# VHH binders against Ubiquitin fusion degradation protein 3 homolog (ufd-3), part 14

Target 1, 271 residues: Ubiquitin fusion degradation protein 3 homolog (ufd-3), of Caenorhabditis elegans (g5ees6r586to856)
Amino acid sequence: PLVPVPDFYIIGLAGKGEKAIAKLKELNEKQDAFQLNPDQINGLEELFVLPTSSNYSSEVTQSAFEMSLQWPVEHLTPVLDFLRIALTHHSLNSYFCDRERGQELVGRLIAILVSDPADVALKVLVCRCIANAFSHPVGRNLFASTELSTLAPLVVRQVLNEKTVLQMSAATALANWSLALLQQSEQCEQLGPKEDLLRAILNGIESVDSFGYLGEDAIIRLLQALVTVMWGDASVIRLAKNRNIAQIAARLKDAVSNDSGKNIARDIVEM
Key: E = the ipSAE of ESMFold2; O = the ipSAE of OpenDDE; V2 = 0.75 times the mean of E and O plus 0.25 times the DockQ between their complexes.

## First folded at step 5 (VHH)

Design c3 (from s1 with D31S E33T S53R; framework vhh_7sr4_2)
Fold by ESMFold2-Fast, scan of step 5:
Structure c3 (fold): chain B 271 residues (1-271), chain A 120 residues (1-120)
Amino acid sequence: as target 1 above (271 residues)
Amino acid sequence: EVKLVESGGGLVQPGGSLRLSCAASGFTVSSYTMGWYRQTPGKQRDLVADIYRGGSTKYGDSVKGRFTISRDNTKNTVYLQMNSLKPEDTAVYYCARETYDLYSGEYDYWGQGTQVTVSS
C-alpha cells in the first residue's frame, strides 16, 4: 500500500554555520548599498543557536534580511543560508511568507532558479528555503497556493541536476510540498493543486533517459512525493495511471538498492 | 561515521597495471556518485574518474581509455583499474564521495589516499 510522508523534513545546519557567518561578513564589507550594521549581523548569528521550535521574532533580524536580500545575486549564498534557518522559526516564517511579503519572496526565489548560468550553491539554497518554508502553516499556505505552473517545474528540474546535493534538496522540497497539499486537501478540498504538482513531476521525469545518476536518497524523496500526492485520492491516482506512472516507477525501482525505495516504487507499480 | 579507505597503491614500471580499491563504511556507495582524484606535490587535486548510480562514468582527459572505474555494491567498494601506466600518473590517489560544500564546492568526504609511483 501507498504510504505518505509522515512529517515535514527540516533541513537544519550541520557544521556549516561558521562558514556562512564568515562569508556573510566578507560579502557585507563589499556592499555599497544595503550593508548590514553589527546589530543586524548579530541578529542573523543568533539564528544558529536558537532551537527551531522557538517562537523567535526580532525587528533587527527582519531588517537584516530586508537589507541583505537586496544584494547582488552572486552575493546571496550566505543570505539564503541564513534565510532557510529563519524559515524554521514560527515568527520569521510568518513574517516572510505572509500575504504582504510572500509573493516577493517567491519571485526572488524563481528569479534565482531561472538565472543562466545559476550557481549550484544558490539553487541548493533556494530549494532548501522552499523545503523549510513548509515547516510552519504560513509557509505551507504560501507555497501550496503559489502558482504551480511556474515554480514546481523549476524545482523538478533541480531534482534532475548532476549534483546529488541539489537533487536531494529539490526532492526534499517536493516531498514537503506534496505533504502540504495532502494536508490542505484533507481540510478543504481544492481543484487541481495535487494534480498540478503530479503533472509537473511526471512532465519533468518522463524526459529522463536514465535515473542511474540520481542519488538514492533523492529518488526515495521523489517516490515519497509521488505516493503522498496520490494517497487517498482516486482522481489523482487515475491521472497518474494514465501518465504511465507504473513504467516510470519501475525505472526508479531499478535505480535504487535500498529496500525502502524499492518497496515504495513496487507499491506504485502494483497500483 | 562516514569512512573511505583506499588500498592497492604501490610501485609499478611504465606500461604496468594497478587496481585501487576504496572500501566505504557508514553509507552505501550505490546511493552516491563516487570518484577518484589524484594529487601531485605542488598541484591541485584533479578528477581521475567518477561513477554515477546507473553505472555511467566520466574520466579526466589524461586517463580516458586507460583507466576504468567500477563498483561492487555487495562489497560496498569502488575500484579504479589503471592500465598502461605512465610516469605522469605518479600521484597520491584519493577516493571521494560526492558532496557539495556551498562555500568551496569540493568533496567533503575523502579517503586518506594511496600512493602510486610509476618508475623504472
Scores: ipSAE 0.273, ipTM 0.617, lowest interface PAE 2.0, mean pLDDT 85

Design c4 (from s1 with S30R D31S E33S S56K; framework vhh_7sr4_2)
Fold by ESMFold2-Fast, scan of step 5:
Structure c4 (fold): chain B 271 residues (1-271), chain A 120 residues (1-120)
Amino acid sequence: as target 1 above (271 residues)
Amino acid sequence: EVKLVESGGGLVQPGGSLRLSCAASGFTVRSYSMGWYRQTPGKQRDLVADIYSGGKTKYGDSVKGRFTISRDNTKNTVYLQMNSLKPEDTAVYYCARETYDLYSGEYDYWGQGTQVTVSS
């Protein structure tokens, strides 16, 4: 079943990490401050050979991130690629997303998403870091907070980018966000964050002239996010109906040829 | 394994037409933005046409109104219909898939290319 989101999506390795490692080493040599030593580089390389959701933590690996996250924004691509993998490990997720470090991490990710001109690779990796942060409870708590409502509209904006890889990464982050909020609401959490995420999504998509730039997989992920945030919640469903979600879903259905996507969109229209 | 194979190139007289095909395997073309690019010796690859995942198209200034990009999802193939061909359209034509790999540049897979020569 595709709705509600069946489990948190983890954006794992597409390859063996050789390109990320090579780029990290290349950019490391260009650093005048916060240059990584060989032990720190080895600590980051280890992340690419570990299982995606292992409970790995190392003080050397932590120090490597503390140094490399200080690099100029234009050099952060491989750093964020290692960070998105680190966030899938329980101990590193807790380290970066906890009370002490979480707000600094969020601030860094927001700064990249508001930067202009857009560096697609950096924005992709920010969305992947957010998506993977939801793999563990500490990250879910950080990114599902109402204090992070500024971040949701910035992620929604990335779903509308013309690059399909960015669309998919952003839509995946929204799908995970929706599932985290659904699970929290089932544990007697307040419903305000679900309404905030729904409003952010609808505000971003309701006035677009064309969904013709959007990939089918991103549309399906976005539809999953919409259904999941409304799932079993009369108040959130009522808000969505008042925002004319039926018309928006009909337009998304027209932009998709996949039967799964058409069926999810049809269910929203008929809600 | 991802593969793009172009066909349909050849020699044609000015004013003639050709239809290029790009057969894809290892992925679904409907899920990606796909493009046609061309290259003459000593120059960078030039945008001919893109088709976005949702079906919207984009054309390079020199070919708009003459060329049409399309796709057939059943055949997993992207086409470039070229009409009113001119000698300056002579180039190697490449099919490309939008990048999924952050480090490979804007397109991560290119076909081998097909030669189009417009000459009498």
Scores: ipSAE 0.344, ipTM 0.625, lowest interface PAE 2.0, mean pLDDT 87

Design c5 (from s1 with D31K E33S Y100W; framework vhh_7sr4_2; at its last look DockQ between E and O 0.38; V2 from the best seeds 0.00; counts 0 for: pae E 4.7 > 2, grease 24.4 > 24.2)
Fold by OpenDDE, look of step 6:
Structure c5 (fold): chain B 271 residues (1-271), chain A 120 residues (1-120)
Amino acid sequence: as target 1 above (271 residues)
Amino acid sequence: EVKLVESGGGLVQPGGSLRLSCAASGFTVSKYSMGWYRQTPGKQRDLVADIYSGGSTKYGDSVKGRFTISRDNTKNTVYLQMNSLKPEDTAVYYCARETWDLYSGEYDYWGQGTQVTVSS
């Protein structure tokens, strides 16, 4: 059976590595503590040169992240951007998302998402990191076992932000999240996580009267997240229906012009 | 095809007002964050004002209180109301759609620009 999301979204390189590197170096010079050495900087730069699937592994690169993630929050923009790329590599994904380190990462991401005043750029990058963490099994397992009751609502909240780039980034994270849970449930019958994610999404969006301010692609990926988490699961579908998913889907459908999006909304209603 | 077309520029005296328009086609402006930028010869483009898809606005410090960015969804047009114009406001004004790039300040689509000249 074909799932609406056939594969995980990867937020890869946008061809602006030079600017990211420049910003990293600039901010590195401002660090009183946890300043990166030249080797560590080089280790990070390599991430923009290597293919995302090259399975790059370096202790120097790992140490660079461990060091730079301790920077003041206002300086974390380039660090998180590099982390976004790092998480697409299998070895680095495993390193950052495994067990205790994974929990620490989740904690850091949550801290940024709840921070006020919020730097939109940082929140965007957090969502992008979450999205890319799903590119490999260890990341998938991390978020499948994560406190969905805490993190999922925070990500859903970002989908509803007034900034389109943040909407899209957060929706992408949810889409990947849904796919990961679907795949896991196919391997092992586990309904809890899917229900929890669905509840988090519905709790966040059910009161929204109009989705007209959401970007087109954000709506599509939100719809994909919904249909994917419900896919082939009678219990989850029943839960959704009891929460008026048909009405919500109708509102989303009205806010999207793309036929693909409309079709997904229709499919949700027909489930 | 995505297009942005600016209009409304011209010559105005100090203290005067102009209203710029950015007519968009190929996409819905309310679905994106839109911005007005200005550029003088030999200098970089600077942000004048942004309007987010959610409706919030942001202004450059030099224009705050004088300029207002707005949007008409029915006309798929973004506006920049410029009041109390100063000679320093003289520039080519560009309309742009927000990009995914967090570093470049670049946008995937730009208008051709409209000249605004403030002179006595």
Scores: ipSAE 0.665, ipTM 0.860, lowest interface PAE 0.7, mean pLDDT 92
Fold by ESMFold2, look of step 8:
Structure c5 (fold): chain B 271 residues (1-271), chain A 120 residues (1-120)
Amino acid sequence: as target 1 above (271 residues)
Amino acid sequence: EVKLVESGGGLVQPGGSLRLSCAASGFTVSKYSMGWYRQTPGKQRDLVADIYSGGSTKYGDSVKGRFTISRDNTKNTVYLQMNSLKPEDTAVYYCARETWDLYSGEYDYWGQGTQVTVSS
């Protein structure tokens, strides 16, 4: 069963990351003030060989990110590729997503998406960093409850991109966001956050006439995000109905052939 | 092994029609956005048509209304129906797959190309 989202998605990368490492080294040679030394590069390389669930932490690796995140935006793609892996490790997630460093990280991710870079890979990796930040509690707190009005709309815009890999990365971030908010509301009654995420999604997609350019997997993931944020919550369901969720779900359903996607769209209408 | 094999090119008179095929192996075409591009000697490859993974289509300005991209998922094949051909459509036509590899540029696989020649 695909709904509600049963566990947080982690966007991993197969292989040893040879292309990311090669690109990092190439761009490192172009840096003036924030050039990484060999120990820092080695620390980043180790991230690609460690298991996703490992409790890896290294001061050298922390310093490598602190330096390389200051590179010009057009050079950040390989840096973010390493960072999305780092965020799957509990200690590094807790380090980078804490109150002070996390606010700086979120601000940088927002700035990248606002700049709307031509390099689609950069936008993909921003979305993957956000998605993987939800794999641990400190990252969940940073992204789920503190940036709904600014960052979430920017991520929703990425779902509507022509590139399938960006659609999927953004929709996965939204699905993790929805699950984090669902779990948070089950622990205590807070008004607003699930409604705010639902509004961000609906504001971004309500004017789309046809979703026929989106990949089926991305549509299914977006449907998962919608049903998860609505799950078991009469107030959120009423908001969705007031915003014509049935018509939006029908347009999404028209763009899938898969029974799983059709069933999720039907569940949304029948809630 | 990922492969794209174009076929269906040839000689045709102005106003004629051709149907190009792009047979894919090693992946499922409907999971990717796929495109047709064309190249004349000394020029860069130009977009002819895209078909998105969801099935919607996009066309270059010079071929709109004359060319149709489609796919047959049971044959794992993408097609380009070319009608009302003009001499300026003469080119090598390439099929391409959208990259999921962030470091390979916009496309990670291209076919070998098939020649289309429109001549009176």
Scores: ipSAE 0.382, ipTM 0.712, lowest interface PAE 2.0, mean pLDDT 88
Fold by ESMFold2-Fast, scan of step 5:
Structure c5 (fold): chain B 271 residues (1-271), chain A 120 residues (1-120)
Amino acid sequence: as target 1 above (271 residues)
Amino acid sequence: EVKLVESGGGLVQPGGSLRLSCAASGFTVSKYSMGWYRQTPGKQRDLVADIYSGGSTKYGDSVKGRFTISRDNTKNTVYLQMNSLKPEDTAVYYCARETWDLYSGEYDYWGQGTQVTVSS
């Protein structure tokens, strides 16, 4: 039996953000335009003292992002690191993901994922921003139904990247995406987005020669995304079977040693 | 804490073979990308071989077809089997756990190294 991912993953703080703060200040000094003042820097630093998913917003913090997001792309690493934290706060999630600003945010994230070559750090942080956007309803609404055709294939591509940290961040975003679509389909019968996400995942992975280079945790989250988007949906399950998901899942099972991952893959194979 | 201890280096004739071992402690090798690098005095360390957590491997162009990287998860050890050794393979060989950081980029935890000398 397929079992959906139980809750949204939140990629939260792994410390007090000392490296992010130091890098932000270093790069701020290099800005000719859109340089942050001390109050704006303090507003961003406050994000590291608040718990994940707290309700936080201030005009100075909002202005700090509006300035720093305009920096050259090669300077955005600490900015996006602060943004992925901001997206875990209800008010800032609503601010960035609402109808007025959401499409600009999505456009910025797409621009980074399509850039070639793009810094791995920037791609990691884009995937973490997407993952954390799902922590609140406004972000779920923006990403779950709106950006599947363009953004989802770009995120799937990152699951297949050589760097395990990027694989994990991207697979986490897909797992959250699948849960958001499942929850929306329980409220309103909107099966098209689920099929679109499944197609994006299968299109990306079906031609991969070997999954042996993928990190185990990334494989598990990818499997969770597949199970969650298929769960309880005969149309999505039929699409998956027609795309030979059993053979794909068997190959993912061979690339994972954890019993949890093997069990998820087995459940897909035995559909 | 992360610790890597290399062994198996030594003197060997051209065309000979050596098997290097890297015993790891403080973490599980199957969960990380592990690599072998080599360094000649006065030069930067060069990639010899990688093994990814899923078991796939990658080799530097100069050693492809001659060297094989492997691991024993039970012993928490990574190996480098070196065949058809050439004088230009003479170097200190280092085992590394590949690590990545948003701000520092790629960096590795390194062992102390083991000397390989290919000559008469």
Scores: ipSAE 0.349, ipTM 0.652, lowest interface PAE 1.7, mean pLDDT 86
ESMFold2, look of step 6: ipSAE 0.309; ipTM 0.688
ESMFold2 (binder alone), look of step 6: mean pLDDT 81; pTM 0.810
ESMFold2 (binder alone), look of step 8: mean pLDDT 81; pTM 0.813
OpenDDE, look of step 8: ipSAE 0.632; ipTM 0.847
ESMFold2, look of step 9: ipSAE 0.044; ipTM 0.393
ESMFold2 (binder alone), look of step 9: mean pLDDT 81; pTM 0.808
OpenDDE, look of step 9: ipSAE 0.628; ipTM 0.845

Design c6 (from s1 with D31R E33S R97A E106T Y107F; framework vhh_7sr4_2)
Fold by ESMFold2-Fast, scan of step 5:
Structure c6 (fold): chain B 271 residues (1-271), chain A 120 residues (1-120)
Amino acid sequence: as target 1 above (271 residues)
Amino acid sequence: EVKLVESGGGLVQPGGSLRLSCAASGFTVSRYSMGWYRQTPGKQRDLVADIYSGGSTKYGDSVKGRFTISRDNTKNTVYLQMNSLKPEDTAVYYCAAETYDLYSGTFDYWGQGTQVTVSS
């Protein structure tokens, strides 16, 4: 079944590493400071060929990120693409998402999401980094914390963007976030309140005049996030009902033709 | 090299049916958002139907319930089944593929168009 979210979605890369590597090398040559040496470049290149199940951890790779994350924002596209892959590896996920470095990572991601003018590629990659951070316990603990409540509204805004690739990446991040919160609550470990994520989603979508411009796959991910955050929790369900979720779900149902999406939305309406 | 080749257009009586085909080469249709658009003389290009990589679909209000978009991943082809055709469906129909690449941006690929004429 599609609800609750059956497992964490991992946004992997099939055949796109060559472009990321080429762009990284191109932009590296333009750096006045924080230029990567050949060993650091090789350390990043290895991320696209390593199995995600490997326990890869390299001080050279870590140093490459410490340098390249300091590049100008307009040069960060390949860096964030490498970071997105790094977050799927247990040791690198722990390195970037632990309590010591995790707040700095979150601060960098927020800074990109609030940047103006909007760079779609950077915002896509931020959402993909957030989604992939949930692939391991340390990343789940970081993003499930109550101290990250300011990030959720920014991700919800990306679900509502006009570009379907950004909608899907952001909706996938929300779906993973909802599953992390559900699993934490089931373990009697409450690191983040499900109510805060639900409020962030409803605050973002309740005033939208039409969902017709949203891709159907993004709507389905959003519906999965809504059901998952409410799953088996009478308090969260009561909050959702008081926020008129039935009316919102009915409008989402009208925006999808896929039976799976209509069925999920119908279940929310009839809740 | 990306190519989209449409076929299946023609002249049909009101109430009739046509099936348009869009054969793609140089890329895999399952990775793209694929759509059918139509251009009526004196008007802007209008969305007829979209099919997303996950298989979900969306239709323009004027064709919903009469037209069906589908794809055959094995043949790398997208179809538009047009039923209960009306004179106002007369237009040049275009197949389009849109994808986003982080390093190249949005790519918009269009076929040559195929004429559909519904005569009374």
Scores: ipSAE 0.244, ipTM 0.597, lowest interface PAE 2.4, mean pLDDT 85

Design c7 (from s1 with D31R E33A E98V; framework vhh_7sr4_2)
Fold by ESMFold2-Fast, scan of step 5:
Structure c7 (fold): chain B 271 residues (1-271), chain A 120 residues (1-120)
Amino acid sequence: as target 1 above (271 residues)
Amino acid sequence: EVKLVESGGGLVQPGGSLRLSCAASGFTVSRYAMGWYRQTPGKQRDLVADIYSGGSTKYGDSVKGRFTISRDNTKNTVYLQMNSLKPEDTAVYYCARVTYDLYSGEYDYWGQGTQVTVSS
């Protein structure tokens, strides 16, 4: 992996989302309130057939999300799966992440992570929604402007979870977040959020006795996030050194066998 | 549509080496996590190695340091280089497109398997 993160990671679906569609329809039949009509279900299904490079905007699709996001949390798995795809489309990213709706979206994602549901799929999909929100400028601005002291520690907790799929999704969200903050700081020199993200990461990982349970891809993504949030910023680098990042990086290096990961960790130790 | 075809299995003596190949069609391997798994009759399937989008890898504890997973994006093929083979490595080896299915926990697609036997 190159550092700083060279471009935003997008977590898309490979196929036509057949399992997500089937589960959505199953759970839709269980809804007393906010049940989707056939047109709304079709609007969500269209997200899997449109290329993510297209600008997709549909009042029907928007209304489908406005309804289905009101479902009980235990029924949100397919809804969040559709939402992460929607966030890769410019118009839907703008719709959900703009000034009117962005804080409601952030609050909803925080509430799910705070509730710590037993179903890991919900936490995976929240992290994937956060990661994909960074695919467009409106989402980047929303999360760069969000109070990181609240959301960032919740995402770091997911990196440290025992399930490798959750580790990777959360680490990807952190990598995208670090790149968004780096790009924003280069445009207007707003540097405060970078320190908050760095503190959240270090607070989480310094409490861990062993990184041996973490998947190597998640460690590499986490190392990318650390380097990217420090990139070209003497103040953030000084904060990291004061928090003994060299010792933490050495421990992460010991947990990874991939040369790219070892090289990134070594560069942190030697900075 | 999606097919995974394994090859390269066979009989080898302890300490020997084999290279398994997994030829993929119907999708591009560089866009997916790909993995090798193995199964002995009557036992559960074990993770041998995964390779993720971006090239990062993960290995099962029993094979770490002995096996290497790689891919050739031009050939749309995933490989498993197996060194210092032990009798305990005897199994059917499966190639899989490793996308965790959040709704069932199952892997997307499996190959037919290739037999590896380590014996004198």
Scores: ipSAE 0.122, ipTM 0.461, lowest interface PAE 3.0, mean pLDDT 85

Design c8 (from s1 with D31R E33Y E98D D101E S104G G105S Y107F; framework vhh_7sr4_2)
Fold by ESMFold2-Fast, scan of step 5:
Structure c8 (fold): chain B 271 residues (1-271), chain A 120 residues (1-120)
Amino acid sequence: as target 1 above (271 residues)
Amino acid sequence: EVKLVESGGGLVQPGGSLRLSCAASGFTVSRYYMGWYRQTPGKQRDLVADIYSGGSTKYGDSVKGRFTISRDNTKNTVYLQMNSLKPEDTAVYYCARDTYELYGSEFDYWGQGTQVTVSS
């Protein structure tokens, strides 16, 4: 089934990374400070050849990120592309999302999402970093306990962007977030974060008259996030009903042609 | 190791049909965006059809109503059923996973391509 979200979505490797590596090297030569040496570049290149979810960690790779994340925002596209891959590896996920570095990572991601005008590539990669952070326990703990009042609305805004690739990346991050909160609530009785995520989603979408401009799979991911955060929780379900989720779900249903998406939306309308 | 292998291309006369297959290994197709693209010499690759992890599909305007993308999760294979073929459909057809154009180009997983020729 599609609900609750059956497993964490991982936004994986794109090819052999040759173009990302070439762009990284090009932008590296433009750096006045925090320029990577050849060993650090090689440490990042290794990420494109490692199996997904390998337990990779390297002090050289860590130092390469510590340097390159300090580049000007307009040069971060290949850096964030490497970072989203790094977050799928257990040890690197723990490194970036731990108690010492996690808040700084969240701060960097927020800074990019609030930037105006929208750089679509950077915002796509930020949402992909958030999505992939949920692939391991340390990342789940960071984002499950993070400032939902600040970060979640920014991600919801990206779901509503006109670019379908950004919609999908952001909706995938919300779907993973909802599953992390569901699993956390099953292991301990902390229900506040689920209500906070639901409120952030509903606040963002409640005034949208038509979802017809959204890609259908982004709508399905969003529906998955809504159902998953409510799953088996009478209090969260009651909050959703009081926020008129049935009317919102009816509008989402109107924007999908796929039977799976229509069925999920119908189930929300009828609950 | 991610691998995509296309098959099913060939020569067909106008109005004919072909079914392309894309056999995937190293990942599960139901969890990823999958697309069919086509390219003629000297031109960029154009989206023909795509299917998202949830099963929703989109089609390029020129093929809408004639082509159908589908997948078989048990065979881990994506298909493109092409009906009412026209000479303008002549191209190399590529299967791709997780396509997104960054840096002015695509660096996603692609198959080797399969030639489709529509000619009388």
Scores: ipSAE 0.026, ipTM 0.270, lowest interface PAE 4.8, mean pLDDT 84

Design d1 (from s2 with D31S G54E; framework vhh_7sr4_2)
Fold by ESMFold2-Fast, scan of step 5:
Formats: sequence, structure tokens, C-alpha cells
Structure d1 (fold): chain B 271 residues (1-271), chain A 120 residues (1-120)
Amino acid sequence: as target 1 above (271 residues)
Amino acid sequence: EVKLVESGGGLVQPGGSLRLSCAASGFTVSSYEMGWYRQTPGKQRDLVADIYSEGSTKYGDSVKGRFTISRDNTKNTVYLQMNSLKPEDTAVYYCAAGTESLYGETFDYWGQGTQVTVSS
């Protein structure tokens, strides 16, 4: 079944990253400060040849990110493309998402999403970094404990963007977030985070005039996030019903042709 | 060695349907951006449909609602289902594969092309 979200989605490697590597090298030559040395560039290139199941860790690779993440926002596209891959490796996920560096990572992602120079590609890659952070326990713990009132509305806004690749990346991040909160709630009582994520999603979508411009895959991923955050939780379900989720789900159902998506939306309507 | 082999083209009447297949070897289609493009004589190749590694899709304005791109990871094959075909859909259709277009609209690999002709 598609609900609750069956496992964390990983936005994986496409090819060997040749275009990302070429763009990284091009932009590196333009840096006055925080320019990468050849060892640091090689450390990043290795990320595209390693299996995501490996426990890759390298001080040189860590240093490369600490340097390159300080580049101007308009030069961050290849850096974030490498970072989203790094977050799928257990040791690098732990490095970036731990207690010492995790809040800095969240702050940086927020800063990019609200930045005027950030284009669609940067917003796509921020959402992919968030999605992939959930691939390991340290990243799940970071985002489960993150202040949802600030970051979640920014991600929901990206689901509503006109570009289908951004819609899908953002919806995938929300789906993973909902699963992380569901799993955390099964281990200990967490009253606020699930309700905060639900409120952020409903606040973003409840007044949208039409869902017809959204890609069907993004709608399905969004429906998965809604069901998953409500799963087995009477309090969250009651909040959703009070926010007229049935009417929102009926409109999402009308915007999708796929039977799987229609079935998920119908189940929400009939709650 | 990377290869893309198209099949399924041919002659069809207006209003008919065709399904094009693109069989890939030397890489895994689920890890790449895959696309269908078409070209008429004297013109550049135009986007028909793209599918990104994460599953989102993009269509050219003239085919949206009529054509559907999909992939079968088990068969390492990408499909283009073409419905409600019109004479203006007549073209050579090319399968393409590349890394996602965050750095520009280009593909690394192209198939040989397959002719689609829509006429009575």
C-alpha cells in the first residue's frame, strides 16, 4: 500500500554527477574566499561513485562542504547537489545533522529558501537535502525536533510552485517528514510536531483555487503525507476534520486521474 | 556501453493511439532523467515529455493531456503512450537520457529515432 508512507524516499544518484562536478569546478574558480583545493574537490567527486549504503566519512569531504557552503547563494547549486548525496551516507548524515551542526544546517536551508537570489534549482536542491536527511536516524531526529512552525510552511510553499520538479521534491520532503514524526510518536508521546506539520500543510493548501496545475505524482505524495501524519492518532485526525480536510481531499481527488491517488483521497473524505 | 533502442513507431490514423518503447542498456533508467523529443524536417528537436529520476513528469504544451510518459524499472524501459493522435504529431521521435536538467536542458545520450506518421 502507499499509506502510511511505506519507507523513507531517497532522491538518489542520477549518473555519475558529471554535470554537477563540471559546474562545481567552474564556480570554484570564481571564488575569492572559500575556494576548494584539489583534495577537497576529489573528496566531493567520490560521493558520486560510492554506494549510498556505505559508511563513508572523510575530514577532507567535511572540510569541502564547510568551505563551499559559504559561497554566494547563486553559486550553491552544485554544492547542494553534492550535499543531498552526502546526506544519504550514514557518517556524513550524522556529521551534518548532529547536535553541534544540525541547527546550522537547518538555518542555512531556511536562508536559501527565503533568499531573493535563490532560483528554482536551488529550491529543488534544498527540498532534496531535506528529503534525504531522513534517510538516517540522526537526520530524522534533527527534523523531528526542528521548529516546524518556521521550516514546514516554507517547504509547503514549494509544493505549490509552478515547476513540477520542485513540487515533487517538496512533496517528497513532506512525505518523509510525516513518516519520521509517525515513527517518533510510536516510541514516545509527541503532541506538538505532528499537529504542527498538519497545520502547515493545511494552511498552505486550503485556500488554493485549483490543484489542476500540480503534477499527479506530487499530489499523491502530498496525500501520503497527510494520511501518514494522521495515522492512528485520534487527536491529529480530529484537528484535520475541524480544518475541513474532507473538502480539501475531495478537490485533490478531482485533480488526479490515477486510481491510487483517487483512492487515498476518497479514504480521507470518508474519514 | 550506453544504448537506447526505440520501437513502436509506425503509421496510424488521426484519433488513433501508439505506444513507443525505449529499451536502455548500460545504465538504469530509474536513476536518469529520461525524455522523448520529436523532430520534423527543418526544425530543432522539441520536448514531448520528460520523466525525472524521482518520478515527476513534464510535457510539451501541444501533447499535455494526450500523451503519458512512464517507465518500467524491471524492464529498464521508458514508454510514451500517445492518444488522440493528430497529423501535426507526425515526426521522428527520439528517446534521450541524461542527468537532471538543473544545469541546463541537455541530454547525454540519444536513441536512433523512430518515425511516427499520422495520416489517413
Scores: ipSAE 0.055, ipTM 0.394, lowest interface PAE 3.4, mean pLDDT 85

